VH-VL binders against Glycoprotein 24A (csbA). Designs and how they scored, part 1

All scores and structures are predictions.

Target 1, 102 residues: Glycoprotein 24A (csbA), of Dictyostelium discoideum (Social amoeba) (p16642)
Amino acid sequence: MVDLKITLVNEDGESTISGKGHPLPAPLIFPPIYIFRFTQYQTEGKLWDKNEFQIKSGKIEFDGEEYDIPESKGTWSKDDEENAIDVNLHLFRPPEKFFPKN
Structure headers, positions and changes below count from the first letter of each chain, unless a header shows other numbers; antibody chains aren't numbered by Kabat.
F, E and O stand for the ipSAE by ESMFold2-Fast, ESMFold2 and OpenDDE, each averaged over both directions (binder to target, target to binder). V2 = 0.75 x the mean of E and O + 0.25 x the DockQ between their complexes.
Where letters were taken out, [cut] stands.
Atom coordinates printed by the task and the answers are left out, and those that the model quotes come from them; centres of patches stay.

## First folded at step 1 (VH-VL)

Design B5 (framework fv_burosumab)
Fold by ESMFold2-Fast, scan of step 1:
Structure B5 (fold): chain C 102 residues (1-102), chain A 119 residues (1-119), chain B 106 residues (1-106)
Amino acid sequence: as target 1 above (102 residues)
Amino acid sequence: QVQLVQSGAEVKKPGASVKVSCKASGYTFTDYYMHWVRQAPGQGLEWMGIINPSYGSTSNAQKFQGRVTMTRDTSTSTVYMELSSLRSEDTAVYYCARGLWYSDAFDIWGQGTMVTVSS
Amino acid sequence: AIQLTQSPSSLSASVGDRVTITCRASQGISSYLVWYQQKPGKAPKLLIYDASSLESGVPSRFSGSGSGTDFTLTISSLQPEDFATYYCQQFNSYPTFGPGTKVDIK
């Protein structure tokens, strides 16, 4: 099925991005920004019409693991060289099952 | 031994500012976040904010926006928390506490600094 | 902000008793909950992180469980040094603390 899926809920309802991707290495910077890269993807919903968005709630699903997204904010951007999309979530805690400390 | 040592007790009048220090030792200062937490007499714990000592970037609880300023000095491994426009409700013990970037559990705490705001 | 409630607010117990303290979150926080012990005049001490992981040096009589919104701290056989106030804290978002549960001598 899908390798990586992010579901986000905001004022405009539910939006998703799903496909093949992976989290990038966790930052050692604050405020923390966690980046999820998609190389093959499909989007649904209105959230993706803007590069910056507010998040009421959501979920990250990656390789059978899941993480609930708290109220927060995010952005997304295109990497034209790699033909990829980065979803950047501004979380105060890393979803550490995707970024093990080992 | 990993330690956080805070500055001594302060007595302030309403409207004044207070600046509390927290000196770290026994670990690499820039590898960990530092949090500030306060506790009013007979009350529970209240989170105030966080600073990344590497970059100096901060995030503060909404309640303290505009009144709290967190800074650090990497040469002395010290973080500072300044609270302005003091009110009697700000009377509390103020703690610094260390947090891991991949775990926001506070594993090492300072001894606390009592700040009393009274006329 | 995520609100935490603890029950009971206080309890009285005897040495050797099994003590159970609960913490409830206003929304799902996965396993991103920690427990602290605070004795009078002292800073809090970390007991349990990630809902169920025992901090190094903490006696095995302490255990944590739960996920999502409902969490429990258990002391299997209360010792004299365990009389203290216990706080839960979430870190799924901006950190917030529960109001504390005071464990007194019966």
Scores: ipSAE 0.088, ipTM 0.732, lowest interface PAE 4.5, mean pLDDT 89

Design B8 (framework fv_burosumab)
Fold by ESMFold2-Fast, scan of step 1:
Structure B8 (fold): chain C 102 residues (1-102), chain A 121 residues (1-121), chain B 106 residues (1-106)
Amino acid sequence: as target 1 above (102 residues)
Amino acid sequence: QVQLVQSGAEVKKPGASVKVSCKASGYTFTSYYMHWVRQAPGQGLEWMGIINPYGGSTSNAQKFQGRVTMTRDTSTSTVYMELSSLRSEDTAVYYCARGGYSYGWDAFDIWGQGTMVTVSS
Amino acid sequence: AIQLTQSPSSLSASVGDRVTITCRASQGISSYLVWYQQKPGKAPKLLIYDASSLESGVPSRFSGSGSGTDFTLTISSLQPEDFATYYCQQYNSYFTFGPGTKVDIK
């Protein structure tokens, strides 16, 4: 519902997804998985050609704040019923300051 | 009060298995990850693994892969750590510790009192 | 796996001294570093998280600094209750402890 942009760098270069989105409540599993749902989105780059990908580095821009993405892996999937795309980041540690403590 | 209470000391023979319990109280058990850490006599701290009490998912240090099993029982707010194929070098104090703070699994803010496991012939 | 080293391995100090303990990581860990205090026969106690954030209830004489690979724990005016072993721990990639630094009475 707010502006959301994820930029990911891997062996094929830089890829982005940007538009309107929000983080979803992720399952409390380990290692942590952070799920970002995009509605009204644009994608660029080769990362989106496959459902699974490696991440060397990246950045999340959410509601005016920037967060760095460490080396990790991710997946994405499309929800055709809601015209949405879910980007799942398997981050051993989340971006600094992103996960609020309870 | 928030606390973790562990089971009592164990003496085992080489080749046996040991299962240590850690009972949580004073907080929502499923809201924090739980870690297991051991310390051999006169040695430093060694991380063994982590469990998410909510779903039961685990991740173990590679050194213990195949020998350590972590489980939990949400009805009793208890985490278990079972170590199999015990060797004399497994003699140590075993601690459970709560991962807290910003990410729910980082700094170990609450620790159990420790369980001494002695492996001797 | 990320390896942590601590220096010195042990030191002797007097009440009132400033004590500094260093922790070095084999690769960059940003600020994802925690310090613990452990007294003989007891479980470790959290002192500092996120490299420099003081845990609630910990005396202000304890402070942490550093980022990347080099980190320092400082005790500005050592008290009798501070004689203990101090451990650093990273959480950038899984969890690794340093070997510890023992602070003994001089």
Scores: ipSAE 0.016, ipTM 0.655, lowest interface PAE 6.1, mean pLDDT 86

Design B9 (framework fv_burosumab; at its last look DockQ between E and O 0.10; V2 from the best seeds 0.00; counts 0 for: pae E 9.5 > 2, grease 20.5 > 18.9, placed apart)
Fold by ESMFold2, look of step 2:
Structure B9 (fold): chain C 102 residues (1-102), chain A 117 residues (1-117), chain B 106 residues (1-106)
Amino acid sequence: as target 1 above (102 residues)
Amino acid sequence: QVQLVQSGAEVKKPGASVKVSCKASGYTFTSYWMHWVRQAPGQGLEWMGIINPSYGSTSNAQKFQGRVTMTRDTSTSTVYMELSSLRSEDTAVYYCARDFYGAFDIWGQGTMVTVSS
Amino acid sequence: AIQLTQSPSSLSASVGDRVTITCRASQGISSYLVWYQQKPGKAPKLLIYDASSLESGVPSRFSGSGSGTDFTLTISSLQPEDFATYYCQQYYSYPTFGPGTKVDIK
């Protein structure tokens, strides 16, 4: 099931990652680095060929909510032990709608 | 059943190091940050630092910068905290605690570390 | 660093009493405040998160309120098992804890 989709636009065009995933809790480092973990996923586009990237614009879709990504930067890494990928985004405005608290 | 189980009590001499373990079970280890908090006898709670178990990255309270090292082993779902150059003021109960959106919702049972001559 | 203070530092109360504990932050922290209960020899227990939300399994006699700099934990009718020390914690930035409020039997 597709729980999380991230669309990123850079100089090489549009790239996407989508699948089973969720945001991790917000880190204490400022500006905040927000981590989006995918455990089942499919990627498209050239952005994923580099581990570090600049972002002109983008969008995060999670659980029926959307967040427009401003000009920013990010990284990604694989966790081969868990067959997972983490997408790390430097976002000054928190995507608070993704972190519901009861 | 979600739990954090810590290693047993330690007695150390000044100048030594101590390494406390915290084993997670009942949840996906790499999905939650882990904190370390200590409490000296009769005193309040003091935050020491945080580790991201996925990346192994850490951030420590300024007071402990240079003396504390946090690591993890994802194959055993275990985090470690090592405190070096121990002094009598480091005598405390050391807790690991799971982060849930800034609240610490699950705590280990605590590990007493006694530093005495 | 964001400093938290608590008032009172200790109090004595009887079973059935209404108890009010305050926590004050040195700067605005929105609603990013947590309350814990701790009994001697035991780890802290989460009571309240986001200033006013009850953790699952916590009795409804506990409530939290406040935002910005001033926060309150209320126990509407104190029970024998509520004699403990209560700590506030903020997570607006690097976590810090209040000094604690000890609630003793009178």
Scores: ipSAE 0.009, ipTM 0.606, lowest interface PAE 9.5, mean pLDDT 86
Fold by ESMFold2-Fast, scan of step 1:
Formats: structure tokens, sequence, C-alpha cells
Structure B9 (fold): chain C 102 residues (1-102), chain A 117 residues (1-117), chain B 106 residues (1-106)
């Protein structure tokens, strides 16, 4: 796990989720979505009040680097069995270095 | 370097099955989806299906439903595409290609499969 | 399935020409459109993704534009190595390819 922070800007203002996280293999659906799984996390803002959201902009901090999230769509979901939160990003092509190296 | 290397050309009779392999190297095999695409001589590209190498889950194009089986072996970083009940119209070059958010950024060299009587 | 058409089906051009190829989708696909170049006997090569983003290592004379149903690939000044067949592909749903546009010398 690495320290992961996603900051989203939408009509509710700025919302942030941070904690231990990693990219998750996407399900075979089209258009492709990019999923970040957070465990041991904290949230700031109104992200939790909306299962679907439109992002005006955002940032991902992952493994010591910062990446911009362009205007896009997203959803979030809880995994109660693992005490985890998944953030699903649409219209976002992740940098290749987000994927594990092995 | 990132590359996909496919098995060699095959000649099959109608009704037979063919299994094409695609060995990945230079990246984390389980982190990217893999597509199979074919191209009949002088024709365009036709999508056949996709596999998630991490879970082994697949989705196949409706045209190939029941005839195509996609599998993978994580220990050898290899995906396989098996096409059964071969017909003459299955004569084509078969490609594997790595998915990167919907764009196929790395392609195998192609495997020519000829179906003849 | 989402169908893609390309125009023209073929064209003849000279080195230095500006070449424009269009791709039309049977329904809206936002910007989920990719362009490939294929030379005889070779696998396709990724040129443009997300309708307008240039793949790393691809010459800047290639550009893509469009959204929704109408997309364009432009080669601003055709070079000898650009004579090839060009394909569009959508990924708004399960992938489908256009029929290709052949760019011939002359």
Amino acid sequence: as target 1 above (102 residues)
Amino acid sequence: QVQLVQSGAEVKKPGASVKVSCKASGYTFTSYWMHWVRQAPGQGLEWMGIINPSYGSTSNAQKFQGRVTMTRDTSTSTVYMELSSLRSEDTAVYYCARDFYGAFDIWGQGTMVTVSS
Amino acid sequence: AIQLTQSPSSLSASVGDRVTITCRASQGISSYLVWYQQKPGKAPKLLIYDASSLESGVPSRFSGSGSGTDFTLTISSLQPEDFATYYCQQYYSYPTFGPGTKVDIK
C-alpha cells in the first residue's frame, strides 16, 4: 500500500479522500473506469453525500508524485467487508506508473 | 522493453480448432487487459474479445460467442485464444493487443491462421 | 454494436500534402475514439487516443479532433513513411473499428 490522496473540485467545493490505497484492476466494462481503493482513510468535504459526481478538476498524489485529474465523472462505493472505499474515475487515462511493477 | 510475442502460423482443416498464444514481457502482466483482434486478408480489423489476466474473466464479441475461449497463465505471462469449429472465413491474421484505458498501445506481431480443405 | 464509417475509403496524395480522414459513429461516443496506422504486413500502431491526444513517440504532424459522432485525423505534411491504412476505433462500448482509409502514394 502507498499513501494516496485524491482531491476533487465540484459544485460542493473541494473534497479530499486520503489514506492507504492503491489502484484496483478495473472490471471488464466500457468505457473503462479507473478505480482507486482506500483503506485506513479520512475524508474532507461532501464526497460521501453523492454516489455520482461531476468533477471540474482534481489531483491525485500517489507514490510521491502529483497527477492532474481533468474534468471528468466519478462514483464512489463502500466495501463494508474490507472497511474500504472505492473511487471510480471515468474519462481519466491513468499514467502507466500507477500500475504495479512486477 | 514492453512486447507481446505470438505463436507461429497455423494451417487447419474446416471443423478443427486452433489455439494461439501471446507471451507478454517488460511490464506487469496482470495489470492490463488483453484484447484479441483479427484481420482477414485484404480486410479491416475485427474485435474478438477481451480478457482480464488478473482474474481470468472474459468478454467476447457476440459473433464469436460459443466458439472462442480466452485463457491465461500468470506463471508464464501468456494469454491464449482458442477458436473452434473453424470455417474458411476464419482465415485471418490474429493479434493480441494490450489495453491501456481503451487504446491498444502494444500489439503482438500477429499469427496467420489459414483454414483450407 | 456501435458502427464506425470512414471517409474517404482511399485517397492518393503526394509528399507534403495535408491529408484529412474522417470517422463517424452511429451514436454518440463522447471522446472515446482512437486512431491507428497500419503498414502492409505489420500490426497496427497507436497514433491518437481520447480523440485528440498524441501517443508518445508519434510525430507532431499527426493530430486528431472531434467529439460525439464526428472525428478527424489530420496529417499536416505527408511524409513517405505515412503511406499506410488508417483505422479509427471506439471504446465507448465494446470495441469496434472503422473499415479503414488507405493512403496511397501518387
Scores: ipSAE 0.547, ipTM 0.845, lowest interface PAE 1.1, mean pLDDT 88
Fold by OpenDDE, look of step 2:
Structure B9 (fold): chain C 102 residues (1-102), chain A 117 residues (1-117), chain B 106 residues (1-106)
Amino acid sequence: as target 1 above (102 residues)
Amino acid sequence: QVQLVQSGAEVKKPGASVKVSCKASGYTFTSYWMHWVRQAPGQGLEWMGIINPSYGSTSNAQKFQGRVTMTRDTSTSTVYMELSSLRSEDTAVYYCARDFYGAFDIWGQGTMVTVSS
Amino acid sequence: AIQLTQSPSSLSASVGDRVTITCRASQGISSYLVWYQQKPGKAPKLLIYDASSLESGVPSRFSGSGSGTDFTLTISSLQPEDFATYYCQQYYSYPTFGPGTKVDIK
C-alpha cells in the first residue's frame, strides 16, 4: 500500500480522500477510467455524501507525483468483505498527465 | 473566434514525407488536446492520433505507428503532423480537430495530400 | 479497436420526413458516442456528443439516443440543408468512426 490522496472539486466545494490506497485494473478507455482502492482512509467534503457525483477538476497525489483530473464523473462503493472502499473516476476528456496503470 | 487553419495542399512522390500544419486561434492552445483525422476521396473518416499541446505527448493509431510524428509549437499555437514513407493510399484530406470531452468540436479546413508517381 | 457500423449506408428522404440512422458498436461503449454531419468539400460538424447531448447551435430537430452498443441519430423533420453524410464516432477506446450514412434529399 502507498499513500494516496485524491482531491476533487465541484460546485459544492472541495472534497478529499486520503490514506493507504492503490490503483486497480481498469478497462482501456479513452478518456481513461481511474479505479482506486483504499484500505485505510479519511474523507472530507460533501462529495462523499453521494455514491455518484460530478467533478469539475481535481488532482491525484500518489507516490510523490501529481496528476490532474479534468471534468469527470465519480463513483464510490464499499467492499465490506475486504474492508475497503473503491473510488472510480470516469474522465470526460484526456488529462494533461495520465495516471500510470502500474 | 475559435478556429483551426491548416497549411495548403501537397503533392508528393511515393516514399517522400509530408508535414501538415494546424494553427489554432481564439482559445487557450495548451488547454485542449488535438486530433488528426484523414479522409480518402469518397471514403470515411480515419483517426490517426492525438497530441497534448502542453507536453507534446502523443498517441498514434497502430496503423500509423512508426510512420507518423505529431509535434507542436506553443509559441505559435501550431500543431504539426508528419507522415513519412508515403504511399498512394495515403492520398487523402487531412484534418486537425480539437478535442472536447471526447468529441471533435472544432475542425481545420483540411489539407489535401496527393501521393502519385 | 472498437468497430462501428451504421445503418443504412445511404437513404433518400423528402423534406419534412423523419429520418433515423443507427450506429452499432462491436462492444459496449456506454454513452461515449458522437455524431457528425459532413457536407461535400467541408470538414465534419459536431452534432451530438455523449450519445444524446445536442451541440450548441445545432437545430433541435437533431437528437441522439442510445447506450451500450446501439445508438440512433434522429432528424425529426428533414430540411433541404440536411443533405449530408453522417458519421458516428466512439471514444470509449481510442477514437474510431462509423462508415457513414449518406442522406439524399428527394
Scores: ipSAE 0.022, ipTM 0.714, lowest interface PAE 5.2, mean pLDDT 92
ESMFold2 (binder alone), look of step 2: mean pLDDT 95; pTM 0.959

Design E1 (framework fv_ebrasodebart)
Fold by ESMFold2-Fast, scan of step 1:
Structure E1 (fold): chain C 102 residues (1-102), chain A 120 residues (1-120), chain B 108 residues (1-108)
Amino acid sequence: as target 1 above (102 residues)
Amino acid sequence: QIQLVQSGAEVKKPGASVKVSCKASGYTFTSYGISWVRQAPGQGLEWMGWISAYNGNTNYAQKLQGRVTMTTDTSTSTAYMELRSLRSDDTAVYYCARDYYGSGSYFDYWGQGTLVTVSS
Amino acid sequence: QAVLTQPPSVSVSPGQTASITCSGDKLGDKYAYWYQQKPGQSPVLVMYQDSKRPSGIPERFSASNSGNTATLTISGTQAMDEADYYCQAWDSSTAYVVFGGGTKLTVL
């Protein structure tokens, strides 16, 4: 497992999820949904009290790479069977550092 | 340990179909994609397509559109690749490989390969 | 655009540096990946995301990718490095994977 950290900022302040995880396969649709699965995690902040959120700004830190998250929308869900959390980011452009650059 | 174990060798007649399985273990199956890559005797690697084990989305090589179908069974952590209307030039070793980002990115673990021979 | 070109063969003596090239239109705008395949075996990932080395791959393996050409470099080449090497890239506009034709590295 690789270290993964997502920091999200909205009108309620800063929220973070950090631990071990990796990106999942992206669907071939537009706008694409980029999914990050955390298999070991700790959460901070108020964003995780709801399953849907608006993003004013944020940052993904994965495998020594950083990506600044633009203004966008996301959701999160819990996989109770595997004790995992999926963070689903609805982005109009790919986070190139975690997916093939183009 | 991470492993991808494929079904055994197949001998088929032209016009038949073949379905190869790939059983994953040692990781969370639904967190990665599976790509299928084949290699004809003495030839290079040819990508056939990928499937997301998370949502079932697929993308197939244009050359194989209409002849190939990829599926997964998440309850058994198994991926399948079915190739129809077989021709002698489909004779190859067929590999499944773990697709790290699941979008046709790169392949960090490979199955042992399945030889499919198509002959009359 | 969809084609990656590799030399079919490269020969080196033990201890020499081997360079295997992979050429494609604007390849430097994409990530390049490299696989090693020995006879009768499955491919093994030896370099990912242009220049990163997986755990277990010797430090004598390095790679670069700029412009139209990606290069796999093996310094101090050993007999055990004899294999076929394939480059790979991904086209984000089609989500298609493309492999190079492969290079047979001979260590004599």
Scores: ipSAE 0.006, ipTM 0.589, lowest interface PAE 12.5, mean pLDDT 84

Design E11 (framework fv_ebrasodebart)
Fold by ESMFold2-Fast, scan of step 1:
Structure E11 (fold): chain C 102 residues (1-102), chain A 117 residues (1-117), chain B 108 residues (1-108)
Amino acid sequence: as target 1 above (102 residues)
Amino acid sequence: QIQLVQSGAEVKKPGASVKVSCKASGYTFTSYYISWVRQAPGQGLEWMGWISAYNGNTNYAQKLQGRVTMTTDTSTSTAYMELRSLRSDDTAVYYCARGWDYYFDYWGQGTLVTVSS
Amino acid sequence: QAVLTQPPSVSVSPGQTASITCSGDKLGDKYAYWYQQKPGQSPVLVMYQDSKRPSGIPERFSASNSGNTATLTISGTQAMDEADYYCQAWDSSYGYVVFGGGTKLTVL
């Protein structure tokens, strides 16, 4: 089953990444970048063909919790040593269900 | 199961340096921060700093900046904390702890560092 | 720099409710966390993000955080709950993790 799912929407449509993953600790700097690491995943949609992308809206689903992603910017990067992908969300409002409220 | 295992007790003279290790197991080491927290005898908890095992970024407590260095070895899932120019008031139990969104969900067993002449 | 103030000690009888406070300027604007430390042992996370309880922590532990004060509440207090309790917050203004001074809970 799906442990972590992130859905992102932009002007070109909807893109989803789902599989096994978890949030990484938030940096102690502002504005923070919130990172979700996937170790096993599948992707659908055009956003994963780009290294940087604009986000109109989205949703994070993890361990029964759900968070709506506001208008923002994102990037993704690959960690070849761990066979993982990091989804990096540049958010001014933290996803409080997964990260501190400040 | 998640575990952090620290190196053994150290006795040092004033002016020396100490390097404490913290070996992690049971989770993806590079997905978390490791924080170091110390506790002098009969005193409370004092945060020393953290290091990201993901990218090696560090943030040190202001009063220790210049004396402390934190590093990681991802091939062995081990974090290190080196404290230099030791004084008697550096005598404490030193803990490593796994960081999750600015709090610490798992802690090592602690390493007693005694600084005496 | 944030300063978190806790009472140095709190005493309760078995079965009574213990209340441990943690005060700091605008603490309710930050998440509060709580750790339990028994003699000779490492701290254990007992509450996170104001009011959430980690798996394995008894339901009798609860917490709140509003205004300038965070509170850890232990209902039906047992002898096994005797420990030092530390609050913790993250100071976004200084990028600094801060601990309260600790409260010794005695169950008489």
Scores: ipSAE 0.010, ipTM 0.578, lowest interface PAE 13.0, mean pLDDT 83

Design E4 (framework fv_ebrasodebart)
Fold by ESMFold2-Fast, scan of step 1:
Order: structure tokens, then sequence, then C-alpha cells
Structure E4 (fold): chain C 102 residues (1-102), chain A 118 residues (1-118), chain B 108 residues (1-108)
């Protein structure tokens, strides 16, 4: 896994999750849901107090690149068995390099 | 059965606006995006932008930003594309196409020829 | 913006294999898509995500994508395959859909 950091801004201010992570295969539904799995992570800000959240704007830093997150919606859940967290971003047209074909 | 049906050909003068419609049938309209693609006579395909019928969100090609507006009417399963300040080089066949949000187009309308001439 | 380059034309005899290329910088790192367009008709998706074939498209259509070049291959070419073929990808830096210039396939 590589370093992954997501910074989100909503009505409660700025929130961040950072650690080791990678994208997971997304379900073929509309609007598409893009899943980022984090391990060895830390969170800051109030966004993570809720399982569902609105996103005004944000940034994804992954594999040395930086990407803007438009106004959108997200959810998150814990996978206690693997000590991981899945962040699900409902991004309509994210950059394809979050979903490498390998 | 599954199809996109577009409005008929239009002839416009430079500086005018055109609004093309695209009526979907045979599938759940709000489950797919609609992209607009145009093709000038004898030329290739050019992507213009995308709209979600689910919530009305749009994403336009930078070249057309400020001149194009895309909308939908979910009660009639119809998408619309309006292009303003028409120039002669906007003469093209305009297509609507179904898009899952994965930047590929599995179903296309029949096309609408828009001719811009003085 | 990214540019996808296709040969303007390819000619084959019936029953021969046609190969249509689409070249772009690091294209193999992106997904490629292919459309067929016959005169006076709308484009039809014939290949998606590099090498996947939509239902209804004959098995003689196949495709690959590696390095800088994506290739559409039509084996046992028939007169009905005569058309313009367009490749499509997206530009990761602009998040923009880009099409190749198109290739006219002639079956002699």
Amino acid sequence: as target 1 above (102 residues)
Amino acid sequence: QIQLVQSGAEVKKPGASVKVSCKASGYTFTSYGISWVRQAPGQGLEWMGWISPYNGNTNYAQKLQGRVTMTTDTSTSTAYMELRSLRSDDTAVYYCARDLGYWYFDLWGQGTLVTVSS
Amino acid sequence: QAVLTQPPSVSVSPGQTASITCSGDKLGDKYAYWYQQKPGQSPVLVMYQDSKRPSGIPERFSASNSGNTATLTISGTQAMDEADYYCQAWDSYTAYVVFGGGTKLTVL
C-alpha cells in the first residue's frame, strides 16, 4: 500500500484522514462509488463523527499526485477484522488513475 | 427497445442559440449519465460534456465552458443541450449518448444536424 | 490536452485480418475504448476497457492496449465491417474525454 491522504471540507470545517491506503474495485452502479481503504490511519476533524457526510470540496493525495474533490457525498465504515477503514466517495467522474487496471 | 431519440435538424444564424433534446426510453433514466458529443462534417468526434439525470450535476469541456448548458427533465426522461453564441464552426451533428460515469458510451442517439450559416 | 493518433485509412481484402492502431503517450496506463461508425449512422461501441467486447459484437473483434499503442483487431473481415473506427481514452491530467482522429476501414 502507498501513502494516501484525503482532506475534506464540509459545513463543520476541514477534516483529514491519512495513512497507508489504496483504492478498491468500485461497484458498477450510478452514481459511481469510489472506495479507498486505509490501514495504519489517523483522523482529524469532525467529519468522522458521522457515517454519512456532505462534501463541499477536498483533496486526495495518492501515489505522489494531488486531486481535487468536487461537491459530493461520502460515507465511511470500519472493517474491524482487518483493522481498516473504508472511505466511500460518490464522485461522478474521478481520475481513472485511482483505479489502475493492474 | 432501449433507445435515445433526438430532436430534428436545425438551421441557425451566427450569434443565435440552439437547444437539442434527447428522449430516453427502455431503461431507468436516472441510473445513467448523458454525454453530448458532436461531429463536424467530415471530421472526428468531440466530447462536449456530461450531465447526471439523478441530481442535475454537469461537467463541461473547457473549450465550451460559458457557451453550453445541459439540463434534464426526469418526468419526461429527456436531456437537453443548449449551445449559445453560435459560430459557423459549430456546424455539426450533435449526439447524446448514455454514460455510466466511466467515460464510455454504450448507447447513442441518432444525431441532430445543426447548420450555422448566414 | 492528450492526443490520440490513428492512421487515416486501412484497407484489407475480405477474410483478411485488419489491425487499427491508436497511439498516445502512456496510453497503456489508461483504458481504451473503440467505436464503429457507418455512413449516416451513429457510433456503436465495439470494445470497452481495452479488450472487453459488448454483447452482440462478433468474436472476430478483439483489442489490446500496452505501452503507447492500443490496437483493434478484426479477423475474417467482412464487407459489413467497412466503417470509420474511433478510439477513445481519457486524459488523466484534464479529466477530459479524448477521441482519436478516426480510421476508415475499406474492405476491397
Scores: ipSAE 0.013, ipTM 0.633, lowest interface PAE 8.1, mean pLDDT 84

Design E6 (framework fv_ebrasodebart)
Fold by ESMFold2-Fast, scan of step 1:
Structure E6 (fold): chain C 102 residues (1-102), chain A 120 residues (1-120), chain B 108 residues (1-108)
Amino acid sequence: as target 1 above (102 residues)
Amino acid sequence: QIQLVQSGAEVKKPGASVKVSCKASGYTFTNYGISWVRQAPGQGLEWMGWISAYNGNTNYAQKLQGRVTMTTDTSTSTAYMELRSLRSDDTAVYYCARDWGYSYGYFDYWGQGTLVTVSS
Amino acid sequence: QAVLTQPPSVSVSPGQTASITCSGDKLGDKYAYWYQQKPGQSPVLVMYYDSKRPSGIPERFSASNSGNTATLTISGTQAMDEADYYCQAWDSSSDHYVFGGGTKLTVL
């Protein structure tokens, strides 16, 4: 469990989710989808009022490193069984560090 | 429906080769890999290798290096595993399985298995 | 190549809890997976990502993975749970998948 922060920019402005989380291993499908699970979190901004969103740009801060999020699409959903929120991002080339338990 | 259908049972003599097929349906074949796993009578599961249906890259178990070849035909969504220089201890049920790959890979759908018997 | 060690057999009375272990060096740093195989049948995935249960697998199945040991737990065991159980993980030192030797679960 590491510090995880995702900041997304769209036409409604800047939105952030921050706290404790980790990437989930996702199926190797096309187009690629990368899932970030937050178990302890705080949200700011209007993006979280919607379940689907367009992303103009953004950043992921994971384990002290910062990564750019390209123009893309995303969704988020609640996982009531695990008291978690999943943020699903379409990224083409994520860093190797995004797949935990290598 | 996601399904992997394998070719039928084969009986081979020592020194021969065998080529087992695995036809996939119900998903985009090129988005996944196929792992091959065998099981000798009364024994456990043994991983043989995998192939990416996306680019054809392979990774074989060290014990089988030089004897096994895995290929795919994307036009028919079929994976193949050829094992050469057969020995009596190659007698086993051979399975293909859909594989996500990498360090988080697992086998969510399995073929029905193909019995290969090697005897003189 | 890394080795995953399972007990050859585990026996439990109906309705009791069965625990099947899978031991390997730093296994808790990897994802563990579990497969159930009944005689004459293909293996069936019963647990993935250490502790996630696939749709269709009874709630009696649960699992954990920490340190050097992954454990598959079956509560309220039933005759239908009799099978061979295999754990599986990725061996990063050889870039290969590795299976445990399998555990035969008997419900008497």
Scores: ipSAE 0.008, ipTM 0.602, lowest interface PAE 10.9, mean pLDDT 83

Design E8 (framework fv_ebrasodebart)
Fold by ESMFold2-Fast, scan of step 1:
Structure E8 (fold): chain C 102 residues (1-102), chain A 120 residues (1-120), chain B 108 residues (1-108)
Amino acid sequence: as target 1 above (102 residues)
Amino acid sequence: QIQLVQSGAEVKKPGASVKVSCKASGYTFTSYYISWVRQAPGQGLEWMGWISAYNGNTNYAQKLQGRVTMTTDTSTSTAYMELRSLRSDDTAVYYCARVDYYWGSYFDYWGQGTLVTVSS
Amino acid sequence: QAVLTQPPSVSVSPGQTASITCSGDKLGDKYAYWYQQKPGQSPVLVMYQDSKRPSGIPERFSASNSGNTATLTISGTQAMDEADYYCQAWDSSTAYVVFGGGTKLTVL
């Protein structure tokens, strides 16, 4: 049960998803995709109204560590059977700090 | 004025390689992706891949992996697309286009196109 | 595999409304984009992020995207609007760009 919180900023303002989660193994493609699975979660903000979103900036808070999210694109999907949500971050520029690993 | 200017038409034999250039001007080259899209005579648009002018990272269409290479030269604000082992069905107009990946991965400005004809 | 389906052709009389559809699984959850291509010319972006219009594109152009279908609507269609129209989306699972097959709009 690890605390995971992702805060994303775009032109519509700030949106957040927080709860319990972990990073997943990413598909082996270029540019890289980072995937975070939330098993208990709460969302806030307008970004989650669509499956696809643009990101100006953001932050990942995972197991007491903070990671900045650069300008990028993201998507999310729901797994109703497991009551889980996957957040996919498509990063085309290096982050300031390495993202958490599973 | 934002502009993408491509190299001239090419005629190649089957098995040869072609390298098309795309010179960008009017914007900060390293802040955008460049995508390559081709169009066979009378056919629709086919995405080939894109390259980040920031770091050179590429993503190629699956059917072209192994035959296509995309590069950039930031000192001249030029993108390149090389296609190898040419076949007659590679005959097409090849376009470069600027991609604003941040705002949704769309093609806001296009080059004039380069006709590549593959024939014996 | 993501695929976007467009009708191959649409005909309309001058001054009438043209509607061009683009269908894909859960396309409304993604952003759709539209390009106009006239014979012998490069494509031109006419709509982005579902319903936004670039500077220079006439207000006769509008678009929507919901469910499985995105629609480009041209009101008061003019002869100059005769062209091929392509929809485009991003396949989030592969980070690939997907184009529709294109629709030839004939005005009269």
Scores: ipSAE 0.006, ipTM 0.625, lowest interface PAE 11.5, mean pLDDT 84

